VHH binders against p49116. Designs and how they scored, part 252

Target 1, 238 residues: p49116
Amino acid sequence: EGPLLSDTHVTFKLTMPSPMPEYLNVHYICESASRLLFLSMHWARSIPAFQALGQDCNTSLVRACWNELFTLGLAQCAQVMSLSTILAAIVNHLQNSIQEDKLSGDRIKQVMEHIWKLQEFCNSMAKLDIDGYEYAYLKAIVLFSPDHPGLTSTSQIEKFQEKAQMELQDYVQKTYSEDTYRLARILVRLPALRLMSSNITEELFFTGLIGNVSIDSIIPYILKMETAEYNGQITGAS
Key: E = the ipSAE of ESMFold2; O = the ipSAE of OpenDDE; V2 = 0.75 times the mean of E and O plus 0.25 times the DockQ between their complexes.

## First folded at step 14 (VHH)

Design ma11 (framework vhh_7qbe_3; at its last look DockQ between E and O 0.93; V2 from the best seeds 0.82)
Fold by OpenDDE, look of step 14:
Structure ma11 (fold): chain B 238 residues (1-238), chain A 119 residues (1-119)
Amino acid sequence: as target 1 above (238 residues)
Amino acid sequence: QLQLVESGGGLVQAGGSLRLSCTASGNDYAMGWFRQGPGKEREFVASISRSSSYTYYADSVKGRFTISRDNAKNTLYLQMNSLKSEDTAVYYCAADQYGRYKSPNYDYWGKGTRVTVSS
């Protein structure tokens, strides 16, 4: 059996909406986030192993891990997205809601902590200088997680995750042979993803665009979206 | 496509110092310096990660050369101290599109800048 990932799975290029507004409004943030989400799911779809699991299982996997994939995508695309600026803008928008007494003190704390976690995670990944290959494998490890409830084909999923881990190990050993602990250093970042709330992520990045519709509910549609349609979304066929 | 332009090369006496610069059209890349001396193959000199967290040097330049970068200026630097005649070469700036500061194959290359060390 061939490798889980190929060089075609390493490229992960996000195209930002154009033009960039003088003030980062909710629409721009949501559009940027949506493009990243679509890119992430498109990436998953491009993996033969993912396709082999079937549509139902694929949908279940993505539903289970979309927040983690999205967060890894944020980290990977932090520079092109100007993520710090986006997060600052989100905080500013949140301040307006706070002033209107729409959120409880506890909720405000939760949201602010979540934003902090996102920024910290992305900063940590930047400091590690995670490369495109490593990101691809990390995303695969997260995608093929067998520990989510309700999954079918768990044995196969586990197998794919193991392959991802092995290939990452081989890659790191080959590329960064002088850094004996790089693999471990990278892998220990993954638990941070599980601490992040998908609900809060959805609220921060997607509420302005999808309204009351959940990411969970639209995932099947995104996964069925044709590549041409996806590309049309990226090129901003305004 | 990323554009790389080296500068700072010239004639220097043995034991002297020189600072090379490489201006890039972007900063989201791992970058490195290579050199090619007369009659020699191109060889690795130094590399630096995108965040500058990691740097690597060839044994021949370790302790004498320092690689650094300013991402705000999209510029890569190579500070060369204690220069030797053996350091005479055309120095090339390179970048890896995947952010590999230990890249097996850099994707983008400059045209090079000549460094001549006289005895």
Scores: ipSAE 0.852, ipTM 0.930, lowest interface PAE 0.5, mean pLDDT 92
Fold by ESMFold2, look of step 15:
Order: structure tokens, then sequence, then C-alpha cells
Structure ma11 (fold): chain B 238 residues (1-238), chain A 119 residues (1-119)
């Protein structure tokens, strides 16, 4: 059939809460992260191949990969989000928790390692100057992963992933023909996404808005949300 | 909407140098320079990626022109050395919203700055 993604699936414009506070706080961070999450889910839902898999398969796929999609979104939107500033604020709060014994030393070490890996990933993507088309295909490769436990229709999911890989290859070779190794350099960044913990991502970015509710539990609702509600969540206009 | 304002154009004798600047209202874009000479179509001159890791030049300017950027100042530069009369043109700053440093189409354009190279 036709291409997996069209140009309309490449646009990925995050709008930040306004105004940016003088001191970053949990509410600003959580609203910013929520907008990115809803933008990422809206993007996935708009893909015809994703729609064709059916609601139960869609829910299972997104539950399995939402953190990887979110992390790609963080890398893609790092400048507009001021992600380095957000991460620095989080590190400061963690250092205060050490001084006050509010978190276990083992937990703090896990969270700091996660932050370091996240920053390294985002920096490596920025230095490669991954473009919006490349991000769209990388997200599709991550979304259509057939290896997650409990999935149905895995043969179809695998075919969609292969199609995303082929379309990325064709795009890179056409657009950046003088850079023979660009595709390889891009693809070797993907395994780092598997190092990102969804539980730690929830603690870092979603605690103020989610409380004790996990992202996993709300994914079916997010995927069924009408487009107007999505736009409200993405922009914060409620 | 991204705003792009070029400056630094003027009259320069052949063999001379000139530096163009383009101030932008943001820096999260791949950027480039184009030019339009008398009676000609607008043509590509040079481009640079968001991080400056990648640059690309038209064959006619390789070795003579250098594109650079300062993201802290939201400014794009074009250093033009060894100027020739054929470099006479209106020079335009452009930006690609998708971050393609080899973009087939740029989304934002400045109004241009005139460069005249006299023999």
Amino acid sequence: as target 1 above (238 residues)
Amino acid sequence: QLQLVESGGGLVQAGGSLRLSCTASGNDYAMGWFRQGPGKEREFVASISRSSSYTYYADSVKGRFTISRDNAKNTLYLQMNSLKSEDTAVYYCAADQYGRYKSPNYDYWGKGTRVTVSS
C-alpha cells in the first residue's frame, strides 16, 4: 500500500506552559511532561497502520513503549522544553533529599543514573542533528515493536516495523546522500531507550499530576480521547 | 512565527571580504543562506545544522565562504572571502522547521541584504 507515514505525521510541535516560572516547580514540570505525553499519544494514534491494529492491540503496544516514545519526544523537544534546566532542578531536589534522608541512598543512585543516561541520550541525538522526519521514523520503529510480551498480531506489527525501517533508510539516503554512515549512527542510538525506566520517568516528570496513578493505567483513556480534548491537554487550554 | 533579519550587506571591491549576520527569534532550526543575483533565480549558498555539527556549501562558494552560528545569540553568520563580481546578489537567511540541514524547502525567510561586488 502507501507509505507508513505521511508528511502530516512529521509535525511535532510542543507548546509550553506560559509563563515560565522564575523557579521551576513540580507543577510546571508535570504540565510540560503531560503535554509531551499527550502529543506523543496523539501522534501514534494518527498513524493509519496503528489504527488498523485495533484498540486492544493499540493499548498493549502503547503500554509497552510509551516511555521510549516519551524519551524520543524529550530529545526532539529538549530545546523548547528547556530540558537541561528541568533536569538540573530535579538534581538539586535530589541532593536536598540526601541531606535530609527523605529517600534511600539506593533509590537516589538509581534516579541519578537514569538522569545521566537520559541527558547523554538527548545530547547524542542533538549532536547528530536528528531531524523531524528521522524522529518520526524512529518513533514508528519503537512503536511497532513485535517483541513485547502479551501482544497479538505480532506478524503485522513486525511488518509495520520493517516498513518504518525501510522508509527511514530511503529518507536518509535520499536526503543525506553524502553521509554514508548516517543511518547506522542513528539506529545504534535506539538500544539506549531500553535503559529508561518507566517508573523513574513517572517519578521525575509526572508525580504532581498523576499522584499514585500510573501512566499504564490511563493509556486506554488517552487513546480513546477525542481530538478536541487532546488539543486541550497538549496546550493546557481547559 | 520565526523572525529572521539579515544585516551586513554593502559594496565591496572584488577580492575583498564581508560578513553577513542574521538575527533570529529562536535557534531550534537548521539554517541556511540563499542568494538571488540580477536576472537569476534564488540559489542555495550554504547551510548549517541546529548544533553546527554539519555544514553544506554550494560548489561555487566552497573554500571562500564559511557559515557559522551562535545559538546563545540566535545569530547565523556568513563570512564571505575572496569575493567575485558574480557574488553580487541579495542574500537571504532561511530556516527549516524540521531541522534538515540539507532541506529541499525552507519554511522561514528574511527580507534579504544586498551585496554588491565591484570590479
Scores: ipSAE 0.727, ipTM 0.884, lowest interface PAE 0.9, mean pLDDT 88
ESMFold2, look of step 14: ipSAE 0.718; ipTM 0.881
ESMFold2 (binder alone), look of step 14: mean pLDDT 85; pTM 0.872
ESMFold2 (binder alone), look of step 15: mean pLDDT 84; pTM 0.864
OpenDDE, look of step 15: ipSAE 0.851; ipTM 0.929

Design ma12 (framework vhh_7qbe_3; at its last look DockQ between E and O 0.77; V2 from the best seeds 0.73)
Fold by OpenDDE, look of step 14:
Structure ma12 (fold): chain B 238 residues (1-238), chain A 119 residues (1-119)
Amino acid sequence: as target 1 above (238 residues)
Amino acid sequence: QLQLVESGGGLVQAGGSLRLSCTASGNDYAMGWFRQGPGKEREFVASISRSSSYIYYADSVKGRFTISRDNAKNTLYLQMNSLKSEDTAVYYCAADQWGRYKSPNYDYWGKGTRVTVSS
């Protein structure tokens, strides 16, 4: 069998909504996040191995790992998104909610810690100078994770994950041959993704757009969305 | 498409110093310096990652050259000290679109700036 990923899977270009408002409102944040989510899902869909698993299994995988994929996407697109500014804006919006006594002290703490974890993760990835290839493979490793409950075709998923890992290893060895421990240094960042709450991520980035609809519930629709429809959204045609 | 413009080249005496600059139309790239001397092949000089966390030098310039970048100014620098006649070359700025600070093939290149070291 051929490689799991090709050069076509390395490209991951996020287009931000335009124009950028003077004040980052909830709509802008949600729109930006939605575009990233769609990009991430469609990236997954573009992988032949992912397609080979079938629609039901694909949906289950994405439902299980969307938060991790999204977070990796945030890290990868942090500069173009001005992620630090977005997170600051989210904090400011959160402050308003606090003033309105809408959140308990414990919940506030949880949300603030989550924001901190997101920022630290993205900063750590930036410091590592993760390149586009490495991001692609990391996303694949996260996508083809067999350790989620309720998955079918787990043997196949494991196979694909291992293939992703092997290809990453080969790539790192070839590209960064003088840095013997780079692979390990990169992989050791993945556990941080599992500390991230999908619920909190959803609340912070998506509540303004989807209301009472969950990311989990819309994933099947995103995966079925035509590329042309997605591109239309990116260009603001929607 | 990323545009790269080198500057700072000129004539300098052996043992002297020179600072090259490369202005980029963006800053989300791993960057590097290359040079091509008379009758020689283009050779690697130095590279720097996007965050500056990783820096590499050719053995021939280690201890004498310093690569740095200012992302706020979208500018790459090469401080060249203790220059030798062998350093005479056209110096090129390069960028890797994938952020590879050890790029096997840089995607974008400047037009170069000439450095001449007189004995």
Scores: ipSAE 0.845, ipTM 0.926, lowest interface PAE 0.5, mean pLDDT 92
Fold by ESMFold2, look of step 14:
Structure ma12 (fold): chain B 238 residues (1-238), chain A 119 residues (1-119)
Amino acid sequence: as target 1 above (238 residues)
Amino acid sequence: QLQLVESGGGLVQAGGSLRLSCTASGNDYAMGWFRQGPGKEREFVASISRSSSYIYYADSVKGRFTISRDNAKNTLYLQMNSLKSEDTAVYYCAADQWGRYKSPNYDYWGKGTRVTVSS
C-alpha cells in the first residue's frame, strides 16, 4: 500500500564501455546498448508491483514493451551515450552499404525513417527537460500497459498503471507548478514509442549480441538472472 | 563525484551589482543557488533546469537576480543587482543529479563564496 515507485527506483546510471574507441564501431555500439537493455530489465524487476504479478505475467509484459523501455532509456541516457554520434555513425554505415549495393533500397528507407523518428523522440524529450523522476514514472506507465494481447491479471496491471499515472501527475504538479500543461505535453510523447520497431532496434543496436535470435526470446532468462549476473552484463564484465 | 567551485564573491555597496560563477564538471544537472546569512538557515535563491527552459526564483530576489548557465563552459551564473544588506551571505551552488529544477534535496554542493553588502 505505499507508492508504486520509491526514490530507489529513480536510480538509472549507465556506464559506457572503456576505453572509448577512436572511431565508433559495431562492437562498441552493441556493448553499450546491451548494458542499457540489462539496466532497463533490472530496473523493471526491482519494482515490487512488477514482482507481485508473477513470472509468466512479467515475461509477457516485458516481451510486449522492452523496445519502449529501451527507447526511453536511450532518451534518458542520450548524453552519457553520445547517442547523436552513434546514430550518425550508423547512418554513414548505411550510406556506404547503398553505394556498395549491399542492401535493398526499401529496407534502408525503413531503417532511416526509424532513425529519424528515434532522433526526434530523444530531442523532444531533451527539449522538455524530462527529469529522472519523470522518466521513472514514464517507464512504469509503459511497463504496466494492460492492453497487450494474451496478458493475465490485466485488472491489476491497469491499477498499477493508473497508480503510476497518478504519481507522475502529483510529482509534475508539485515540481512544475507554474507550467500547467507540462503533464499533457509529456504524456502525448508516449504514443510515439508504440511506433518504434523492435526488429529495427535489434538491427541498429544488437547485431553483435545475438545474430539470429530476437531479444524477445531471451527475456525470460534475463528476468531470472541473479544480481551478480546482472552486474556483469550491465558493466560488460562477462 | 561532481565538484562545484564558486567564485565572484566580495564586498559591494548597497544598490550595487555582483556576478557569481560556479564551474561544474558537467552540464547534465539541474542547478541552483542557495545562501546562508549570519545566524540564519541556508535558504533557496534560484534554480535552473538543464536546458534553461525552467527557472525559479525566491520571492526575495525576484526581479533583482538573474540565474543563467553556459553549458559549453559547464558554468552557472548568478547576476545580482540592486543589492541590499539582507543579501549578505555565503552563496552556494548546488546540483540535482536527477535534473529536478525545483529539487527538495540537492546532491552536490560547492564550498561557497562570501558576499558582503555594505552601506
Scores: ipSAE 0.588, ipTM 0.816, lowest interface PAE 1.5, mean pLDDT 87
ESMFold2 (binder alone), look of step 14: mean pLDDT 87; pTM 0.892

Design ma2 (framework vhh_7qbe_3; at its last look DockQ between E and O 0.82; V2 from the best seeds 0.79)
Fold by OpenDDE, look of step 14:
Structure ma2 (fold): chain B 238 residues (1-238), chain A 119 residues (1-119)
Amino acid sequence: as target 1 above (238 residues)
Amino acid sequence: QLQLVESGGGLVQAGGSLRLSCTASGNDYAMAWFRQGPGKEREFVASISRSSSYIYYADSVKGRFTISRDNAKNTLYLQMNSLKSEDTAVYYCAADQYGRYKSPNYDYWGKGTRVTVSS
């Protein structure tokens, strides 16, 4: 059996909406986030092992881990996205909502903590200087997680996750041979992803575009859309 | 495509110092310096990660050379101290598109800047 990932799966290029507005409005933020989400989903779809699981299982996996994949994507694309600026803008927008007494004190705290966790996670990944290969394998490990309830083909999913882990290990050992503990250092970042609320992420990044529609509900559509269609949307949104 | 332009090369006496610069059209890359002396193969000099958290040097330049970067200026630097005749070479700036500061093969290269160390 061939490798889980190939060099084609390492490239992860996000194209931002253009031009960037002077003031980062909700639309720009949501559009940027949507592009990242689509890119992440289509990346997953490009993996032969993912395809082999079938449409129903694929959909279930992505529904279970989209927030983690998205967050890894944020970390990976933090520079091109100007993520710090986006998060600051989100906070500013949130302040407006606070002034309007739309949120409880507890909810405000939860949302602000979530934003802090996102920023901290991305900063930690940047500090580790995670490369494109490592990101690809980390995303695969997160994608092929058998830990989610209601999944079919769990044995196969587990097998793919193990394969991703092994390939990552081999890669890190080969590429960063002088850093014996790099693999462990990278892997210990993964638990932070599961501390993050998908609901809050959805509210912060996607509410402006999808309204009352959930990311969960649109995932099947995203997974079915053609790559050409996706590229066309990116071009049209510019 | 990333563009890299080296500068700062020149003639210097043994024991002297020189600072090289490499201007990049982007800053989201792991960067490195290589050099090629007369009649020699191109060799690794130093590398630096995107965040500067990881830095590596060839044994031949450790303690004498310092690699650094300014991401705001999209510029890579190589401070060379205690220069020796054997440091005479064309120095090249390189970048890895995947952010590997231990890249097996860098994707982008500058045209190089010549450093000559006289006895």
Scores: ipSAE 0.860, ipTM 0.934, lowest interface PAE 0.5, mean pLDDT 93
Fold by ESMFold2, look of step 14:
Structure ma2 (fold): chain B 238 residues (1-238), chain A 119 residues (1-119)
Amino acid sequence: as target 1 above (238 residues)
Amino acid sequence: QLQLVESGGGLVQAGGSLRLSCTASGNDYAMAWFRQGPGKEREFVASISRSSSYIYYADSVKGRFTISRDNAKNTLYLQMNSLKSEDTAVYYCAADQYGRYKSPNYDYWGKGTRVTVSS
């Protein structure tokens, strides 16, 4: 009835594990990424329109788009995460893996291409100075995507996506009125998100998770996590 | 909480120059300068985006003032040239927590630094 998002959905504060280790390691990278993932999933859960779709639809939506939400989160939090330093450390480890013959050349090429695309995406978002309101609406557009296979309630999901698009348009036109083309420049960044591989994201950021359990398999449990339990694990400074 | 500390204010002759600095406890903010002259309301002077890609000036200072930032040092600058008596004010550093370089409302403010332009 009212706006799709409120001011409570714009705040997105990531707190990093402290202290930063002398040498970057898998544990630090995985803890940092896990905090961002939990923050992103609980952000989605807090939206009344998302809640209205029901538990099974919620799980299906987040499974379909978690990597896009995570990638938007990486771009939004790149400074606080020191993402460029993390990616540089990962590249260095890949070079060691070549010299030790631990990975196939084809896999290394795929991973390096993904890192390059991720760096390009984050840099383009930073150069546009995408603000917190714009990120919130972009995440909502990505979350309420009706074209994923196997979804129910696709007409309602499309309605919510159109509402997010309208709110983004209204926000950009009022806030940045002198820049008539800002909305278009922002929206042309979205297709790059669909090029990001969830499999490679898991390899880059989540190798320290228990066993080889995929992010897809843990999403239902993250979405059901009690708010007090979440706050105990991922406490922001807000 | 973000801390903003201005410096560089003082007395300067009309036609002169002065550079203000604002040291912040972080750099993930869109930032701006405001000023409040004697008997006047606080007014916008200039703003700069997080990456410095977007800069906006009030009409009264265009061509005379230059806003810039050094994110490695968490510092915002205002270079003020060709100063006039009308520029006499307390200058405030401000930051927007959502990164809006054309912000309708700034969340964090410094205590200000006084600039006096003598005739």
Scores: ipSAE 0.713, ipTM 0.880, lowest interface PAE 1.0, mean pLDDT 88
ESMFold2 (binder alone), look of step 14: mean pLDDT 85; pTM 0.869

Design ma3 (framework vhh_7qbe_3; at its last look DockQ between E and O 0.71; V2 from the best seeds 0.71)
Fold by OpenDDE, look of step 14:
Structure ma3 (fold): chain B 238 residues (1-238), chain A 119 residues (1-119)
Amino acid sequence: as target 1 above (238 residues)
Amino acid sequence: QLQLVESGGGLVQAGGSLRLSCTASGNDYAMGWFRQGPGKEREFVASISRSSSYIYYADSVKGRFTISRDNAKNTLYLQMNSLKSEDTAVYYCAADQYGRYKSPNYDHWGKGTRVTVSS
């Protein structure tokens, strides 16, 4: 059996909405996030192993890990997205809600901590200078996680995760042979993803776009979307 | 496509110093310096990660050259001190599209700037 990932899976280019507004509004943020989400989902679709699991299993996997994939995507695309600026804008928008007493003190704390976690995670990944290959493998490891409840084909999923891990190991050993502990240093960042709330992420990045519709509910549609359709949305949007 | 433009080359006496610059059309790349002397193959000089967290030097330039970058200016630098005749070469700026500061094959290259060290 061939490798889990190929060079075609390493490229991960996000196209931002244009033009960038003078003030980052909710629409721009949601559109940017949507594009990243779509890119992440379509990346997953491009993996033969992912396709081999079947539509139902694929949907279940993505539903389980979309927040982690999205977060890795944020880290990877932080520069092109101007993520710090986006997060600052989100905080500013949140301040309006706070002033209107729409959120409890506890909720405010949770949301602010989540934003901090996102920024910290992305900063940590930037400092590690995670490259495109490493991101691809990390995303694969997260995608093919057998740890989620209700999954079918768990043995196969585990197998694919192991392949991702092995290929990452081989890559790091070959590329960064002088840094014996780089693999461990990279992998140890993954637990931070599990501390992040998908609900809060959805609220921060997607509420203005999808309203009361959940990311969970739209994932099947995203996965069925043709790549050409996705590309058309990117070019046609703003 | 990423554009790289080197500058700062010239004639310098042995023991002298020179600072090279490479202006990039983007800053989301791992970057490095290479050089090619007369009758020699292109060789690695130094590399730097996007965040500058990781820096590497060829043994021949270690302690004499310093690689740095300013992401706000999209510029890569090479400070060369204690220059030797052996440092005479065309110096090239390179970038890796995948952000590998240990890139096995940089895919973006400048046109180079000539450094001549006289005895």
Scores: ipSAE 0.833, ipTM 0.920, lowest interface PAE 0.5, mean pLDDT 92
Fold by ESMFold2, look of step 14:
Structure ma3 (fold): chain B 238 residues (1-238), chain A 119 residues (1-119)
Amino acid sequence: as target 1 above (238 residues)
Amino acid sequence: QLQLVESGGGLVQAGGSLRLSCTASGNDYAMGWFRQGPGKEREFVASISRSSSYIYYADSVKGRFTISRDNAKNTLYLQMNSLKSEDTAVYYCAADQYGRYKSPNYDHWGKGTRVTVSS
């Protein structure tokens, strides 16, 4: 009955590829995003409550929420990633694709709306001064979502989510005692995460993957990786 | 590694004012001021969130000191008014990597600037 998260779950250190190229390109963007994805998956796998649910449930949860975890990671690491620069490079690439008539107008609209939503989400988190403890609990709330289709053990998942919510509430009340509504303002950010399309996230950040593989299809393998392999993927060393 | 350099310390008469500055090498941190008087432990003075939306003061300085920051200049300030002899201390700039404006443990510290309040 200890805390859901320990201090190891609050530390979230992203290491960027080196050196940064003169012109940002698909390879650099994909490597940066891959490091964040693997850092996020390693974070989830390290939680004792997550481990207790078993492999099939773990896979189902991560498949359902990986894009939300990734988006929280983008917001948390936006400054170290120079996310605004990455998004500008993506927009420039999209403009070149329009010039060459490579994308449909409907797809371009979808992708630009997604970029706008992502920028707005990251800006809102920065303006709220969301701290590292709050990010850890928000990621836990997103991870232990019992309402996704096809989940088993939904009663236990719900109990873990309630525990994450209570721990966030206790933390916010103690640290931000003069701001009665901070918890509510933080929690209302979560629906924006569900507006993020995993398909478009893959296109924006993971186009450089061989065969444009679905993140959904590789999640079981990511969750089974040994620690040394995780560190290689997070830092790009192999 | 984040660098923090304080300035603005000096000698001032009781009842006077002094403004401390802390130049930082980055601004994605919650920041604060601490002080250590002769023979005393470091004590909290004031803290401020990354966006300045959250500010917290020790009771002993509330109403007399004002913390602020200018993220465009990567600079933290402490305006100290109505100074007392008890305010004599080395003042330290500090930063919290997790962004907690009420941090129990700050991760980065400056070398300090001395403030002496004469009677």
Scores: ipSAE 0.576, ipTM 0.821, lowest interface PAE 1.4, mean pLDDT 87
ESMFold2 (binder alone), look of step 14: mean pLDDT 83; pTM 0.856

Design ma4 (framework vhh_7qbe_3; at its last look DockQ between E and O 0.73; V2 from the best seeds 0.73)
Fold by ESMFold2, look of step 14:
Structure ma4 (fold): chain B 238 residues (1-238), chain A 119 residues (1-119)
Amino acid sequence: as target 1 above (238 residues)
Amino acid sequence: QLQLVESGGGLVQAGGSLRLSCTASGNDYAMGWFRQGPGKEREFVASISRSSSYIYYADSVKGRFTISRDNAKNTLYLQMNSLKSEDTAVYYCAADQYGRYQSPNYDYWGKGTRVTVSS
């Protein structure tokens, strides 16, 4: 009953640590990524359909999809984050690690492939001019995915995903009325999200700050946070 | 806060041309041009997506006006040809923070530049 998302769910404002350091470092990258993660979790838990699934289902659902949701957030906030600059700094650090013989060639290949996939995904989203409303619906489609192992209430999750797809379709048809294939071009981008490795995402963006603790393990605590604590994490005031 | 500054307005003879510019403090926005004639309500003129892939014109200017942007210079343009007296207005540039090239409500507005078309 009623729309799955309202205009309050379209707002997705990432605030970066200020000022950007002259030399990017792990602390700046980790804080920036943490703000995006917390913003993404705040966004998810604000959705009435998500709330209706219950706390245990919420935790299971987010554990299954957090990396895809985070990756959509990276694409949406790429300009604000200066994501290209962050990724270039990471590549430079990897090249230095090779020169100092600190990492295996196989690991570096895996990480470089992930960076290329992420860059290509973000570029494809930018070339399509995906707008903030479309990102909100795409994040909902990703959030309410019934396909992940270990989920309960998959029938209800599937119904919510269908509703997100219908709302996206209605929006695209009204806003891009003379571009018949826009919805199809947008939806074809989503499978690339399943190619993103959560453990490499953690290494790229969360090493040092998390101390090698998996994001999977902290999701229950993030979802339970009070609003005041939550706002502190989104703005980086720890 | 995005800053928008229009320029290029002036007095022009009917049938003539003008090129408006809008300098912005950033380029991660869908943008548009609006105008308000004497004693009239503000009306939509044209809009353009962040990458310029999507462009839309009001029927009254289609074929005569061309919207474009140069993201390296953070500048939006409106080339106005075959001007008519009814094109007389203050022209405003506007930006949508959500990237909607057809937005029902733009978030940022310039102060406007006046265009007068004489017969």
Scores: ipSAE 0.595, ipTM 0.836, lowest interface PAE 1.6, mean pLDDT 87
Fold by OpenDDE, look of step 14:
Structure ma4 (fold): chain B 238 residues (1-238), chain A 119 residues (1-119)
Amino acid sequence: as target 1 above (238 residues)
Amino acid sequence: QLQLVESGGGLVQAGGSLRLSCTASGNDYAMGWFRQGPGKEREFVASISRSSSYIYYADSVKGRFTISRDNAKNTLYLQMNSLKSEDTAVYYCAADQYGRYQSPNYDYWGKGTRVTVSS
């Protein structure tokens, strides 16, 4: 059986909305996030193993791990997105809500901690200088996680995750032969993804665009979108 | 496509110092320096990761050369001290599009800048 990922799966290029507004408004943030989400979903869809699981199963997988994939995407695209600036803008917008007493003290704390965790995670990944191949494999490992409840074909999912892990290991060994512990150093970052709330992520990045519609509910539609349609949205949203 | 332009080459006496610069049209790349001496194959000199967290040198230049980068200026540097006649070469700047600071094959290359060390 062939490799899980090929070179075609390594490229992960996010195109930001243009022009960048003088003030990073909610619309710009949501549009940027949406583009990243779509890119992440379509990346997953481009993997033959993902396709082999069938529409119901692969939809369930994405529903389970979209936040982790999105977060990895944020880390990978942090520079092109100016993520620190986006997060600062989100905090500023949040301050307005705080002043209006729309959030409890506990909720404010949760949201601020989440933002901190996102920034810290992305900074940690940047310091590790995770490359495009490593990101691809990490995303695959996260995508093909059998740990989520309600999944079908769990044996197959596990098999694909194992393949992703093995290929990552081989890649790191080959590419970074002088750093014996790089693989472990990279993998140890993954648990941080599980500590992040999908609900808070959704609130921070998507509420201004989709309103009360959940990311969970739109995932099937995103996965069914044609690549041409997606590209059209990217060009049209500029 | 990333553009790389080297500068700073020239004639220097043995034991002298020289600082090379490479200006890039972007900064989201792992980068490195290579050199090709007369009648020799191109050889690795130094590499640096995007965040500068990882740096590697060829054994022949360790302790004498320092690679660094300024991402705000999109510029890669090579400080060369204690230069030897053996360091005479055309020096090339290279970049890896995937961010591999130990790249097996860099994707982008400059045209090079000539360094001549006289005895």
Scores: ipSAE 0.860, ipTM 0.934, lowest interface PAE 0.5, mean pLDDT 93
ESMFold2 (binder alone), look of step 14: mean pLDDT 86; pTM 0.879

